# Designs tried in a protein design chat: VHH binders against q9p7j3. Part 181

Target 1, 174 residues: q9p7j3
Amino acid sequence: MILPLFPETQVHVFVYENVSNCAAIHEQLISQNPIYDYAFLDAATILYKKQVYSAIIRALEDRRDEQMKTKTIHSEVILSLSPKTEISSAFRQFSMTKKSKNIVVVKIDSKLTEEEEFERLDKLVEGNRVEFSDEELQKLIDFKVLKKNYKLDPSTLENPLASILSSIALRGYS
Below, E stands for the ipSAE of ESMFold2; O stands for the ipSAE of OpenDDE; V2 stands for 0.75 times the mean of E and O plus 0.25 times the DockQ between their complexes.

## First folded at step 15 (VHH)

Design da24 (framework vhh_6qgx_2)
Fold by ESMFold2-Fast, scan of step 15:
Structure da24 (fold): chain B 174 residues (1-174), chain A 124 residues (1-124)
Amino acid sequence: as target 1 above (174 residues)
Amino acid sequence: QVQLVESGGGLVQAGGSLRLSCAASGFTFKGYTMAWFRRAPGKEREFVATISWRGSSTFYTDSVKGRFTISRDHAKNTVSLQMNSLRPEDTAVYYCAAEPGYAIFNTASEYDYWGQGTRVTVSA
């Protein structure tokens, strides 16, 4: 997909279910292995495709404006999912953990095609690839996790997407 | 009641300029994208321009790039469209719209709030 607001930027998003090697991937991320330079998200935290795209756009906006809070564009995507500025909390709430089962993987600035990235990720991720679609995401989401991460109350539950998306764009700017 | 009210439309000759404004009331649209769409006679509503909450990210449809400029003012709760070098093909009713977060696909169906429109007629 090409994002109209950032047409110069190559973006790929992949979804994997029933991943058996999250602990091994997590270890590689902690060691900062450049082969694993992707944003690895816990699918339990993702409601719709627009949530992921919004975090990507926010991260790209902050990179362009020289306002990134983290060291890489991929870690900035993870931070950008959070309604708050606290980096440690964002990673705890949205990033893949050793216990994750289903993940969303984002690649920015790839020189590879989507198919070539898929072949590369297939060597790193031991799970089943599914389509990046709202239908597939709704099978993987944990609404209790979503409600806690975005502090959704009864008034915002009627339109949680609007609350989530506006908070991503607003974070840090009152 | 949440409302978007457009103003600034009118009749202008080709090569002329117009500035459209959209005033929002009843809601602050914090963290919302604001956009302009238009509908020409006999056609569907088409995207014109969008601006993010921070104002640092904008996108324009190819036919207006370099001629139109979108801007917003948080204190006044307004979005504006400066239209320069107008062409007869720009004749349309112009609508102000808002959606939460960022514009992803620039499709009309993504926008939750709409104004009633302001008519722009560009004579040859």
Scores: ipSAE 0.737, ipTM 0.868, lowest interface PAE 0.9, mean pLDDT 90

Design da25 (framework vhh_6qgx_2)
Fold by ESMFold2-Fast, scan of step 15:
Structure da25 (fold): chain B 174 residues (1-174), chain A 124 residues (1-124)
Amino acid sequence: as target 1 above (174 residues)
Amino acid sequence: QVQLVESGGGLVQAGGSLRLSCAASGFTFKGYVMAWFRRAPGKEREFVATISWRGSSTFYTDSVKGRFTISRDHAKNTVSLQMNSLRPEDTAVYYCAAEPGYAIFNTASEYDYWGQGTRVTVSA
């Protein structure tokens, strides 16, 4: 997929449910194995496709403007989901953990096709593939986690999308 | 009440210039992307230009790139479109629009807020 705002950047997003090897993947991420150079997100934190796309665009915008706060574009995508600037909190809130069961995986700057990246990821992730769609994401979201991560109150819970998306674009600016 | 109100449209000869303005009231649109779309008679809305909340990201449709410039003023809560080297095919009603966060594909269906439009006519 190509985003109009960043036409030279390849973007792929994959969703897996019932993943059994999150602990093994987490170990590879800690060891900085380049084969695992992806953003591995906990699907419990993702409500809509637009939330992921917005974080990707924010990360690419910050990279273009030389304002990245993390070392890689993939870690910047994770940070960009957070309404706050604290890096450790963002990773704790949004990244995959050893105990995660459903994950969203983002690849930026791939020279491989979506099908080729999928073949590669299928060797790394032991889980069931599902469509990257709002319908599938709604099955995996944890609304308690969402409310906590974005500090949603009763007034925003009835339509959290606008609050979440504007928070991603606003992070660090008021 | 949340409103977007366009102004600055009119009649101009080919090669001329116009500046469109969009004033937002009732909401600050903090963290919102702002856009201009246009619609020729009998056609669907066509994307023209967008600007991010920070103003650091702008995007234009190919047919207006180099001729049109989008800008934003947070203090005035306005977005503007400077149109230079106008062509007869630029004749349309121009609409201001807003969407939380970022526009992903710049389709009209992505935008939640719309103005009523301002008419631009470019004569040959």
Scores: ipSAE 0.695, ipTM 0.852, lowest interface PAE 1.0, mean pLDDT 90

Design da26 (framework vhh_6qgx_2)
Fold by ESMFold2-Fast, scan of step 15:
Parts: C-alpha cells; structure tokens; sequence
Structure da26 (fold): chain B 174 residues (1-174), chain A 124 residues (1-124)
C-alpha cells in the first residue's frame, strides 16, 4: 500500500493467527537479526486497520522531521502505537512476546511486492495468514488489553476508534 | 453542539484569489486532521486538501497542487484554505471536515464532522 501523505514509501501489513513459533521469533528480535527487520505486534492490541496506518504515518512523520526516538523505522511504528512517549512501556504494551498467538507484521520501505514479502515471511512465521481487515482484527483483539493500553473508560470502549487514533496523532503533545 | 462553519466564499474572476476559513466550536479537534472537500454542480464530493494536527503534513489533490494552501490555527480552532489562480473548474460548494488521527484514504466516508459549506463561483 502507498499512503497519500507519504507516496514514496511502500507499506505492507500482514496478519497471522495461530502462530506456533513466537518464542523463536522473539529470540531473533532480541538478537537483532536483520532478517527480522519488521515491526512484530501482538494482534491482541490492534482493533482497526486505521490504528496500524496511523502509527505508520506518525512514525514516518517523525522520521521525516528527524524526531525518531528509536533506532529503526519499525521500532518507531511500535512506539507510535502508544499514547505515551516511553519506549519501554510501548514495547511492553504492543510488541509480540514469546506467549503471543496472533501477530500483526509491518514492513516499511520494502523493495518487494506484497506477494514476495509473503514468500519471505512464510519462512519466518509458522502460522496462518489472514486478511488485514477490521473484520479479521476484531476476531483477535483483547479488549482488556486495548482498554489498558489506551486508558479507555467504559463509554469510550463502546466506540474507541476516535480516541485511539487521536491518541496516536497527539502522542507527546498536550 | 460540535460545529464546523465555513466562510469566505463568493464570486471571483478566473485568475483571482479567495481565502476560505472554517471555525470549529464545541470540540477542540486535538489529534484530528482537518480537510477541505468540494462539490461542483452535478458532481460528487471530492477531496481537495488535508492538514495534520501538528500542521507539519499536508496533502493536496493534483488539480489544486501549487495553487491552494491549507493552514490551521490551534489557538483560534480554525482551518483555512488560500485559493490562488482560480479556474472556472474550481466552482463548487467547499466543505471543511474532520476525522481522527491521520488522513489515510482521503474519502468523504472517513470523515465524521462536516460543515454546511460555502459557495465559490469562478467566472470565465
């Protein structure tokens, strides 16, 4: 996908359910293996396509403006999902863990087509690919996790889209 | 009680300029991009321009790029559209709109808040 605000940047987003090798992937991420240069998110934290795209746009804004807080664009996407500026908190809240079962994977600046990235990811992720759609994400979300991560009250939790998206765009500003 | 109210429309000659303003009340739109759409006689609503909450990211439809400039003022809770080198094809009712987060798709269906519109007529 190409985003109108960043038309020169290729963006691919993949969703996997029933992933059996999250512990192995996590080990590769900790060792900073460049083959795993993606943002690996726990799908329990993602409710909307727009949530992911908003974090991507925020990360791309911060890269363009030389305001990145992390070392890579992919780690900046993870940070950008958080309503707060603390890196450690964002990673704890949104990154996949050894215990994750369903994941969302983001690739930015890919030189490959979506199909070519699927071929590559098939060798890294032992799980079932599903469509990146609000319908599929809704099956994987954990609303207790979402509520905690975005500090949603009961009224906001009934329709959290605006609160989540504005929090991403407003992170670090009053 | 959330309202977006446009002003600044009018009749102008081809090659002229107009400045549209949109005043927001009842909500601050913090973390919301603001956009301008237009609807020409007998046409559908089309995207014109958007500006991010921080004001650092803008996007324009190709037909107005280089001629129109979008800006916003957080203290006044307003968004403006400076329209230069106007053409008869720019004749339309202009609407301001807001959506949360970022402008991702630039389609009318993504926007929850709309003004009533201000009419711009460009004579040949």
Amino acid sequence: as target 1 above (174 residues)
Amino acid sequence: QVQLVESGGGLVQAGGSLRLSCAASGFTFKGYPMAWFRRAPGKEREFVATISWRGSSTFYTDSVKGRFTISRDHAKNTVSLQMNSLRPEDTAVYYCAAEPGYAIFNTASEYDYWGQGTRVTVSA
Scores: ipSAE 0.717, ipTM 0.864, lowest interface PAE 1.0, mean pLDDT 91

Design da27 (framework vhh_6qgx_2; at its last look DockQ between E and O 0.91; V2 from the best seeds 0.78)
Fold by ESMFold2-Fast, scan of step 15:
Structure da27 (fold): chain B 174 residues (1-174), chain A 124 residues (1-124)
Amino acid sequence: as target 1 above (174 residues)
Amino acid sequence: QVQLVESGGGLVQAGGSLRLSCAASGFTFKGYAMGWFRRAPGKEREFVATISWRGSSTFYTDSVKGRFTISRDHAKNTVSLQMNSLRPEDTAVYYCAAEPGYAIFNTASEYDYWGQGTRVTVSA
């Protein structure tokens, strides 16, 4: 996908369900293996396509404006999902863990096509690829996790989209 | 009541300039993208420009790029569209709109809040 606000940046987003090797992937991420240079998110934290795209745009804004707080664009995407500026908190809230079962994987600045990235990821991820769509994401979300991460109250929980998206864009600027 | 109220429309000669303003009341639109759309007589509503809440990211439709500039002022809770080198084809009712987060696809269906519009007529 090409985003109008960042037309020179290639973006790919993949969704995997029933992943059996999350512990192995997590080990590679902690060791910072360059083969795993992607944003690996726990699908339990993602409700909408626009949530992921908003975090990507925020990360790209911060990279362009020389305001990145993390070492890579992919880690900046993870941070950008959080309504708070604390890096360690954002990673605990949104990153894949060794116990994750469903994941969302983001690649930015790939020189490969979507199909080539999928072929590469298929060798790293032992799971079933599903469509990156609101319908598929809503099968994987954990609303208790979402409520905690975005501090949603009962009034916003029924339609949390505006609250989630505005908090991503607002992060750190009150 | 949440309102977006446009002003600054009018009649101008080709090659002239107009500055449109949109004043928001009842809501601060913190973390919202603001944009402008237009509808010419007998045509559908089309995207013109968008600006992120921080003001550091903008996008313009090709036909206005280089001629129009979108800006916003948080203290006044306003978004503005400076329109230069106006053409007869720019004649339309211009609408201010807001959506949470960022403009992803630049379609009218993404925007939650709309003004009632301000008319711009560019004579040949």
Scores: ipSAE 0.765, ipTM 0.883, lowest interface PAE 0.8, mean pLDDT 91
Fold by OpenDDE, look of step 16:
Structure da27 (fold): chain B 174 residues (1-174), chain A 124 residues (1-124)
Amino acid sequence: as target 1 above (174 residues)
Amino acid sequence: QVQLVESGGGLVQAGGSLRLSCAASGFTFKGYAMGWFRRAPGKEREFVATISWRGSSTFYTDSVKGRFTISRDHAKNTVSLQMNSLRPEDTAVYYCAAEPGYAIFNTASEYDYWGQGTRVTVSA
């Protein structure tokens, strides 16, 4: 898909549940295998589509403005999910781990159609693809983790989306 | 109380220009994307333009591209819409809106805060 704010950049987002090979994927990421050039997120940390898209837009703005803090646009997406400026913290908070079961996969700068990209990614991920929607994400979320990652309290839980989006947008800004 | 107040509307001849302004109070624009919508007589409210909270990214509906410019002033908590080369079809009530984070889909339902609107009438 194309984000209106970045019409020249094609973005794809996929959701997988019951992934059996997260450990193997993780090893490939550590080894920086180029065929794994995606942002692999733990679905337990994602509640909204807009959360993911906001992180993508933040990363793209930072890239455009030459303000990226990480090496790759995909790592920047992971960082952009976090309200914290520390890269290591962001990865611990939001990136797929060896123990993850459900994941959200983001591809930026794709030259393929969504279906073509899916076919490529499906060779790497051993799991079931589900719709990228708030409804499906809500089935996979760990609210304890979400609350921890964004420091949600009873007042912000009234509208967690606004709080999350603000946190993403304002990371590193006082 | 959160309030968005639009100003700058009025009657203008085709080919003319107007500058709309939206002043926010009760909250800061920091962290909020801002947008303009409009509702023409007998039509549904439609998206016109949006600007990211940083002010570095903008998006316009096709019919206003090249003619309208959205901008914001963080210090004043304002967003503006410079409208040039106005056409009769631009006649509408223009609304200012605020959205937490980033404008993604530019649907009205994504925006949390709205102004009361300012009327723009473009005569032939």
Scores: ipSAE 0.886, ipTM 0.938, lowest interface PAE 0.5, mean pLDDT 96
Fold by ESMFold2, look of step 16:
Structure da27 (fold): chain B 174 residues (1-174), chain A 124 residues (1-124)
Amino acid sequence: as target 1 above (174 residues)
Amino acid sequence: QVQLVESGGGLVQAGGSLRLSCAASGFTFKGYAMGWFRRAPGKEREFVATISWRGSSTFYTDSVKGRFTISRDHAKNTVSLQMNSLRPEDTAVYYCAAEPGYAIFNTASEYDYWGQGTRVTVSA
């Protein structure tokens, strides 16, 4: 997929449910194994496709503008989901953990087709791929976690998307 | 209440220039992507241009690239569309639109807020 604002950058997003090996994946991420060079997100924190795409665009914008705060574009996506500037909080809140059961996986700067990238990723993740769609994401979300992560109030809970997207866009500028 | 008010439309000869402006009120302009769409008679609204909330990223539909420039002014809460080298095919009602955060897909359904439009007529 190519996002209009960054027409030379290929991005792929995959969603897996019922993942049985998050602990093993987590160990590989700690070891900085280059085969695992993706952003692994806990799906319990993701309700909307636009949430993920907005974080991707924010990360790409910051990379272009030499304003990245983390070491890789994939870690920058994780930071960019957060309304706060503290890096450790963003990873704690949005990254896949050893206890995660459903995940969203982002690849930026892919040189592979979606099918080729999926075939590579599918060797790493023991779970069931589902469509990256708002319909599937809403089945995997934890609304208590979402409310906490974005400090959603009663006035925004019926349509929290605008509040979430504003938080991502305004991080560091509010 | 949220309002987007376009201005600057009118009649112009082919090859001429026109500057559209969109004044925003009733929401926090900071943190919103802004876009321009247009609707020619008998057509669907089509995407023209978008600008990120900081103004650092822009995207244009192919038919206007190099001729139109989108810009924004946070102090005035405005977004503008400078239209140069106008063609009769640019004749349309132009709509300003706003979306919180980043505009990803550049479809009309993506944008939450819309102006009433300003008419641009480009004569041969």
Scores: ipSAE 0.581, ipTM 0.820, lowest interface PAE 1.7, mean pLDDT 91
ESMFold2 (binder alone), look of step 16: mean pLDDT 82; pTM 0.844

Design da28 (framework vhh_6qgx_2)
Fold by ESMFold2-Fast, scan of step 15:
Order: structure tokens, then C-alpha cells, then sequence
Structure da28 (fold): chain B 174 residues (1-174), chain A 124 residues (1-124)
């Protein structure tokens, strides 16, 4: 997919459910294996497609403006999901863990087609791919996790989208 | 009470220029994208241009790229659209709209805040 605000950048987003090898993937991420150069997110934290795309756009905006706080564009996507500027908190809140069951995988600047990236990821992820859609994401979200990560109060829980999306764009700037 | 109010429309000859302004009141739209849409007679609303909260990210529909410039002023809580080299095909009612975060798909259904519009007529 190409985003209108960054037409020079190719973006792929994949959703996997019932992943059995999250511990093995996590080990590869800690060892910084370049084969795993993707943003691996816990699907329990993602409610809407727009949430992921907003984090991607924020990360690309910060890269273009030389304002990245992390070393890679994929780690910057993870940071950009957070309403806070603290890097370690963002990774604890949004990145895949050994205990994750459902994941969202983001690839930026791929030289491969979506189909080729899927074939590559099929070797790394032991799970079932589902469509990247609001409907599928709604089956995987954990509302307790979402509420905690975005500091949502009871009045915003009925429609959290505006709060989530504006916090991503605003992070670090008032 | 949240309002978006457009101004600056009018009648202009082909090749002329107009500057549209959108004033927001009742809400600061911090972390919101501000965008312009237009509706030609007998048509649906179509996207024209967007600007991010920080003002550093903009996008224009192909038919206006190079001719229109979108800008934003946080202190005045305004968004502007400078329209140069106007064509008869630019004749439409122009609407200011806001959505949280970034303009991702540039579709009217993504926006919950809208102005009432300002009419632009470009004669041949």
C-alpha cells in the first residue's frame, strides 16, 4: 500500500492470529537478526486500521524531519503508537512479547511485493494470516490493554478513536 | 460549540487567484489534520488538500497539485488554501474539514467536523 502523505514509501501490514512461536520470534528480535526487520506489534493493542496507519505516518514524518528517537523506522512505528515520549514504555505497551497470541506485522520500505513479503513471513511466523481490516482487528483487541495504554476514561471508551489518533499525531508537541 | 467557518470564495476569471480561509472556534484541533474538500454542481464531495497538525506534511489531489497551496496557523486557529491558475473545472463549493490524527484515505466519511462551505465560480 502507498499512503498519500508519503507516496514514495511502500507499506505492508499483515495480521496473524493464533501464533504459536512468539517466544522464538522474540528471541530473534532481541538478537537483532536482520531477517526480522519488521515492526512486530501485539494485536491486543490495535483497534483500528487507522491506528496503525497513523503510527506509520508519524514515524515517516519524524524520519523525514530528522526527529526519530529510535534507530530504525520499524522501532519508530512502535514508539509512534504511544501517546508518551518514553521509548521503553512504548515497547512494553505495544510490541509483541513471548506471551503474545495475535500479532500485527508492519514492513516499511520493502523492495518486495506484498505477496513476496507474505512468503517470507510465512517462514518466520507460525500462525494464521487474516485480513488487515477493522472487523478482524476488533476480534483480537483487549479493551483493558487499550484503555491502559491510552489512558482512556469511561467517557471516551464509547468512541476512543479520536483520542487515540490525535494522541499519536500530537505526541511530544503541544 | 465547535464551528468551522470558510471565507474567501467568489467569482473569478480563468487564470485568476483566490485565497480561502477556514476559522475554527470552540476547539483547537490539536493533533488533528485539517483538509479542504469541494463539491461541484451535481457531484459528490471530493478531496482537495490536507495538512498535518505540525504543518510539515501536506498532500494535494493531482488536479490541483502545483496550483494550490494549503497552510495552517495555530495561533489564529486557521487553515488557508491559496488557489492560483484557476480553471472552470475548479468551480465548486469548498469545505473545510477536520479529522483526528492524519488524513490517511482522504475520504469524506472519515471526517466528523465540517464547515458549511464557500462558493467558488471560475468563468471561462
Amino acid sequence: as target 1 above (174 residues)
Amino acid sequence: QVQLVESGGGLVQAGGSLRLSCAASGFTFKGYAMSWFRRAPGKEREFVATISWRGSSTFYTDSVKGRFTISRDHAKNTVSLQMNSLRPEDTAVYYCAAEPGYAIFNTASEYDYWGQGTRVTVSA
Scores: ipSAE 0.770, ipTM 0.880, lowest interface PAE 0.7, mean pLDDT 91

Design da29 (framework vhh_6qgx_2)
Fold by ESMFold2-Fast, scan of step 15:
Structure da29 (fold): chain B 174 residues (1-174), chain A 124 residues (1-124)
Amino acid sequence: as target 1 above (174 residues)
Amino acid sequence: QVQLVESGGGLVQAGGSLRLSCAASGFTFKGYAMAWFRRAPGKEREFVAVISWRGSSTFYTDSVKGRFTISRDHAKNTVSLQMNSLRPEDTAVYYCAAEPGYAIFNTASEYDYWGQGTRVTVSA
């Protein structure tokens, strides 16, 4: 898709459930294998499509403004999901782990079509691809993880979307 | 008691200028995108312009690029639209709106908070 705020940037988002090779993927990410240049997120942390798009826009905004805190745009997307500025905490909270079962994968600046990225990712990820939709994401979310990551209280749990999205945009600029 | 109140509309001749303001009260809209939409007689609401919380990202519909400028003042909790080189086709009721995070699709249905609107009439 093309985002109005960044019309020159191609964005692809993929969702996989029941992934059996997260440990192998995690090792490739640690070794900085360029074939794995994507943002690999734990789907337990993602409730809405807008949450992912907001993190992408925040990362692109920071790249444009020369304010990136991480080395790659994909790691900046992971950081941008966090309401806090600490890089290590953000990766701990949102990145896929060896024990993840469902993942969200983001690709920015692809030279490939969405279909070509699907073909490539299907070779790297041993799982079932599902639609990137609020309905599918809501089957994979862990509300305890979400509440902890965004520090939601009972009043904000009634409308977690507004709290989550505003915290992504606000991070570091209170 | 969250409200958005627009002001600054009026009648102006083609080529003229108007500055619209939107004052927010009851909520600070921290981390919210603020936008202007308009509705011409007999038409649906259309997107005009949006500004991010930091003010560093803006987007305009093609027909107003270079003529309109959106700006934001956090201390006053206001968003403004400076409209220059006005055309008869800019005649509409102008609404301010707020959406948490960033504008993604710029559709009216994505915005949770709306003002009542201020009328702009541009005569030929």
Scores: ipSAE 0.702, ipTM 0.855, lowest interface PAE 1.0, mean pLDDT 90

Design da3 (framework vhh_6qgx_2)
Fold by ESMFold2-Fast, scan of step 15:
Structure da3 (fold): chain B 174 residues (1-174), chain A 124 residues (1-124)
Amino acid sequence: as target 1 above (174 residues)
Amino acid sequence: QVQLVESGGGLVQAGGSLRLSCAASGFAFKGYAMAWFRRAPGKEREFVATISWRGSSTFYTDSVKGRFTISRDHAKNTVSLQMNSLRPEDTAVYYCAAEPGYAIFNTASEYDYWGQGTRVTVSA
């Protein structure tokens, strides 16, 4: 996908359900294996396509403005999902864990097509591919996790989209 | 009570300039992207320009790039559109709109907050 605000940047987002090798992937991420240079997110934390796109745009905005807080664009995407600036907390809240079952994977600045990235990623992830759509994401979300990560109260739970998206754009400026 | 109110429209000759302003009231739109859309007679709403909350990220539709400049003022809770080198095809009603986060798809249906519009007529 090409995002209008960053038309020179190639973005791919992949969703896998019923992933059986999250522990193995987690070990590769901890060891910083360059083959795993993607943002691996726990699908339990993602409710909308716009949530992921907003975090990507925030990360790209911070990279362009030389305001990144993390070492890679992919780690900056993970941080950008958080309404707070604390890095370790953001990773704990949004990153895939050894116990994750469904994941969202983001690739930025790929020199490969979406299909080529899928072929590469399918060798790393033992799970079922599903469409990156609000319909599929809403089957995988954990509302208890979402509520905690974004500090949603009863007034925002019925329609959390605006609160989530605005907090991503506002992070660190309020 | 949330309201967006546009002003600055009018009649101008081709090659002229106009500055549109949109004043927001009842809500600060913190973390919201602001956008301008337009609708020419007999047509659908067309995206014109957007600006992020920080003001550092902007995007313009191809037909207005280099001629229009979007800006925002947090203290005044306003967004403005400076329109230079106006062309007859720029004739339309111009609308201010807001969406949470960032402009992603630039589709009118993605926006829940809209002004009533201000009319711009550019004579050949």
Scores: ipSAE 0.764, ipTM 0.878, lowest interface PAE 0.7, mean pLDDT 91

Design da30 (framework vhh_6qgx_2)
Fold by ESMFold2-Fast, scan of step 15:
Structure da30 (fold): chain B 174 residues (1-174), chain A 124 residues (1-124)
Amino acid sequence: as target 1 above (174 residues)
Amino acid sequence: QVQLVESGGGLVQAGGSLRLSCAASGFTFKGYAMAWFRRAPGKEREFVAIISWRGSSTFYTDSVKGRFTISRDHAKNTVSLQMNSLRPEDTAVYYCAAEPGYAIFNTASEYDYWGQGTRVTVSA
């Protein structure tokens, strides 16, 4: 996918359900294995495609402006999903864990095509790939987790998308 | 009541300049991307320019790139479009629009808030 605000940046997003090897993937991420240079997100935290794209754009904007808070663009995507500035909190809230069942995987600046990245990820992830669509994401979301992560109350719950997207753009700014 | 109001339109000769402004009232659009769209007589609504909340990211349609500049002022809750080197084909009603977050796509259907428009006529 090409984003109008960053037309030179290639973006790939993949969704996997019923992943059986999250513990093994988590171990590889902790050991910083370069083969796993992706943002691995817990699908329980993602409501819509626009949430992921907003975090990607925020991370790309911060990279361009030399304002990244983390070491890689992929870790910056994870941070950018959070409405808060605390890095460790963002990773706890949005990153895949050993106990995750469904994941969203983001690749920025790929040297490979989408099909080549899929073939590569299919060897790393033991699960079923599904379409990156609002319909599929709605089957995997945990609304209690979403409400907690974005501090949604009854007034924002009727329109959570606008609140979520604006909080991603505003993180760290008055 | 949430409202976007455009101003600054008018009649200008080819090669001239106009500055359009969009003022928001009833809502600050904090954390929202802002955009300008236009509709020429007998045509569909066309994307012109986008600006992110921070103002550091912009995107323009090819036909206006280098001639138009979008900017925003958070204190005044205003977005502006400076239009230079105007051409007869720039004749249109210009609309201000807003979307939460980053305006991921440059299509009119993605925007939830719209102004009523301001008319720009460029004579040959």
Scores: ipSAE 0.641, ipTM 0.820, lowest interface PAE 1.2, mean pLDDT 89

Design da31 (framework vhh_6qgx_2)
Fold by ESMFold2-Fast, scan of step 15:
Structure da31 (fold): chain B 174 residues (1-174), chain A 124 residues (1-124)
Amino acid sequence: as target 1 above (174 residues)
Amino acid sequence: QVQLVESGGGLVQAGGSLRLSCAASGFTFKGYAMAWFRRAPGKEREFVALISWRGSSTFYTDSVKGRFTISRDHAKNTVSLQMNSLRPEDTAVYYCAAEPGYAIFNTASEYDYWGQGTRVTVSA
């Protein structure tokens, strides 16, 4: 995908359901294996395509402005999903865990096509690919997790989109 | 009541300049992208320019790049469009719009809030 605000940056987003090897993937992420240089998100935390794209744009904005808080662009995407500035909290809230079942995977600056990245990821992820769409994401979301991560109250829970998206753009500027 | 009010439109000769302003009342638009759209007589509403909440990210339609500059002022709750080197083809009603977070696709349907427009006429 090409983002109008960052037209030179190649972005791929993949969704996997029923992943059986999250513990193995998590181990590779902790060991900083460069083959696993992706943002691995727990799909239980993602409700909208625009939520992921907003975090990507925020991370790219911070990279361009030399204001990244983490070591990699993929780590910065994970941080950028959080409404707070605390790195450790963001990773606990949005990163895949050993117990995750469904994941969203983001790749930035890939020199590969989307199809080539799928071939690569299919070797790393033991799960079923699904479309990156609001419809598919809404099958995988955990609303209790979403509510907790974005501090949604009953008045915002019926239509959380504006609250979620504005909080991503505002992080650190409220 | 939430309102976006545009001002600064008028009649100008080709090669001239105008500055459009959009003032927001009833809502602060914190964390919102703000954009300008226009509709020429007999045409559909088209994207012109957008600015992110922080003001450090902007995007322009190709026909206005280098001629128009979008800016915003958080304290005044305003967004502005400086239009230089105006052409007869820039004649349109200009609309201010706001969208939470980042505008991903620059389509009118993304934007939740709209002004009523200000008319710009550029004579040959």
Scores: ipSAE 0.656, ipTM 0.833, lowest interface PAE 1.2, mean pLDDT 89

Design da32 (framework vhh_6qgx_2)
Fold by ESMFold2-Fast, scan of step 15:
Structure da32 (fold): chain B 174 residues (1-174), chain A 124 residues (1-124)
Amino acid sequence: as target 1 above (174 residues)
Amino acid sequence: QVQLVESGGGLVQAGGSLRLSCAASGFTFKGYAMAWFRRAPGKEREFVAMISWRGSSTFYTDSVKGRFTISRDHAKNTVSLQMNSLRPEDTAVYYCAAEPGYAIFNTASEYDYWGQGTRVTVSA
């Protein structure tokens, strides 16, 4: 997929439910295995596909402007989901953990096609791939986690999209 | 209550310039992308230009690149479109729009807030 704001950048997003090997994947991420160079997100934190795309655009904007806070574009995507600037908090809030059951996987600057990334990821992730759509994401979201991560009050929780998206764009700019 | 109001439209000769402005009231569009769309007679609404909240990212439709410049002023809560080297094909009603975050694909359906439009006529 190509984003109009970054037409030279390849972007792939995959969603897996009922993943049984999150602990094994987490171990590979800790050991920095280059085969696992993706952003692995906990699907419990993602409500809409626009949320993921907004974080990707923010990360690409910061990379272009030489303002990245983390070492890789994939870690920058994870940071960019957070409404706050603290890196450790962002990873705790949005990254896949050993206990995750459903995940969203982002690949930036792939040298592979979407079909090739699909084939590769299906060998790494023991779960069921589902469509990257708002409909499927709504089945996997944990609203208590979302409310905590974005500091949503009851009135905004009824329709949180605008608050979430503006928070991503505003991070670090008071 | 939340409204976008466009101004600056009018009649201009081909090769001329015009500056459109959009003022927002009832809401501060902090963290919102702002955009201009247009609808020509007999055509559907098309994207013209957008600017991110930070102002560091802009995107233009191919037909206006190098001729139009979008800018925004946070203090005045406004977005502007400077239109240079106008062509008869630029004749349209121009609309200001706002979308939270980045407006990923810059399609009309993404934008939540819209103005009523201002008419631009470019004579041959």
Scores: ipSAE 0.662, ipTM 0.832, lowest interface PAE 1.2, mean pLDDT 89

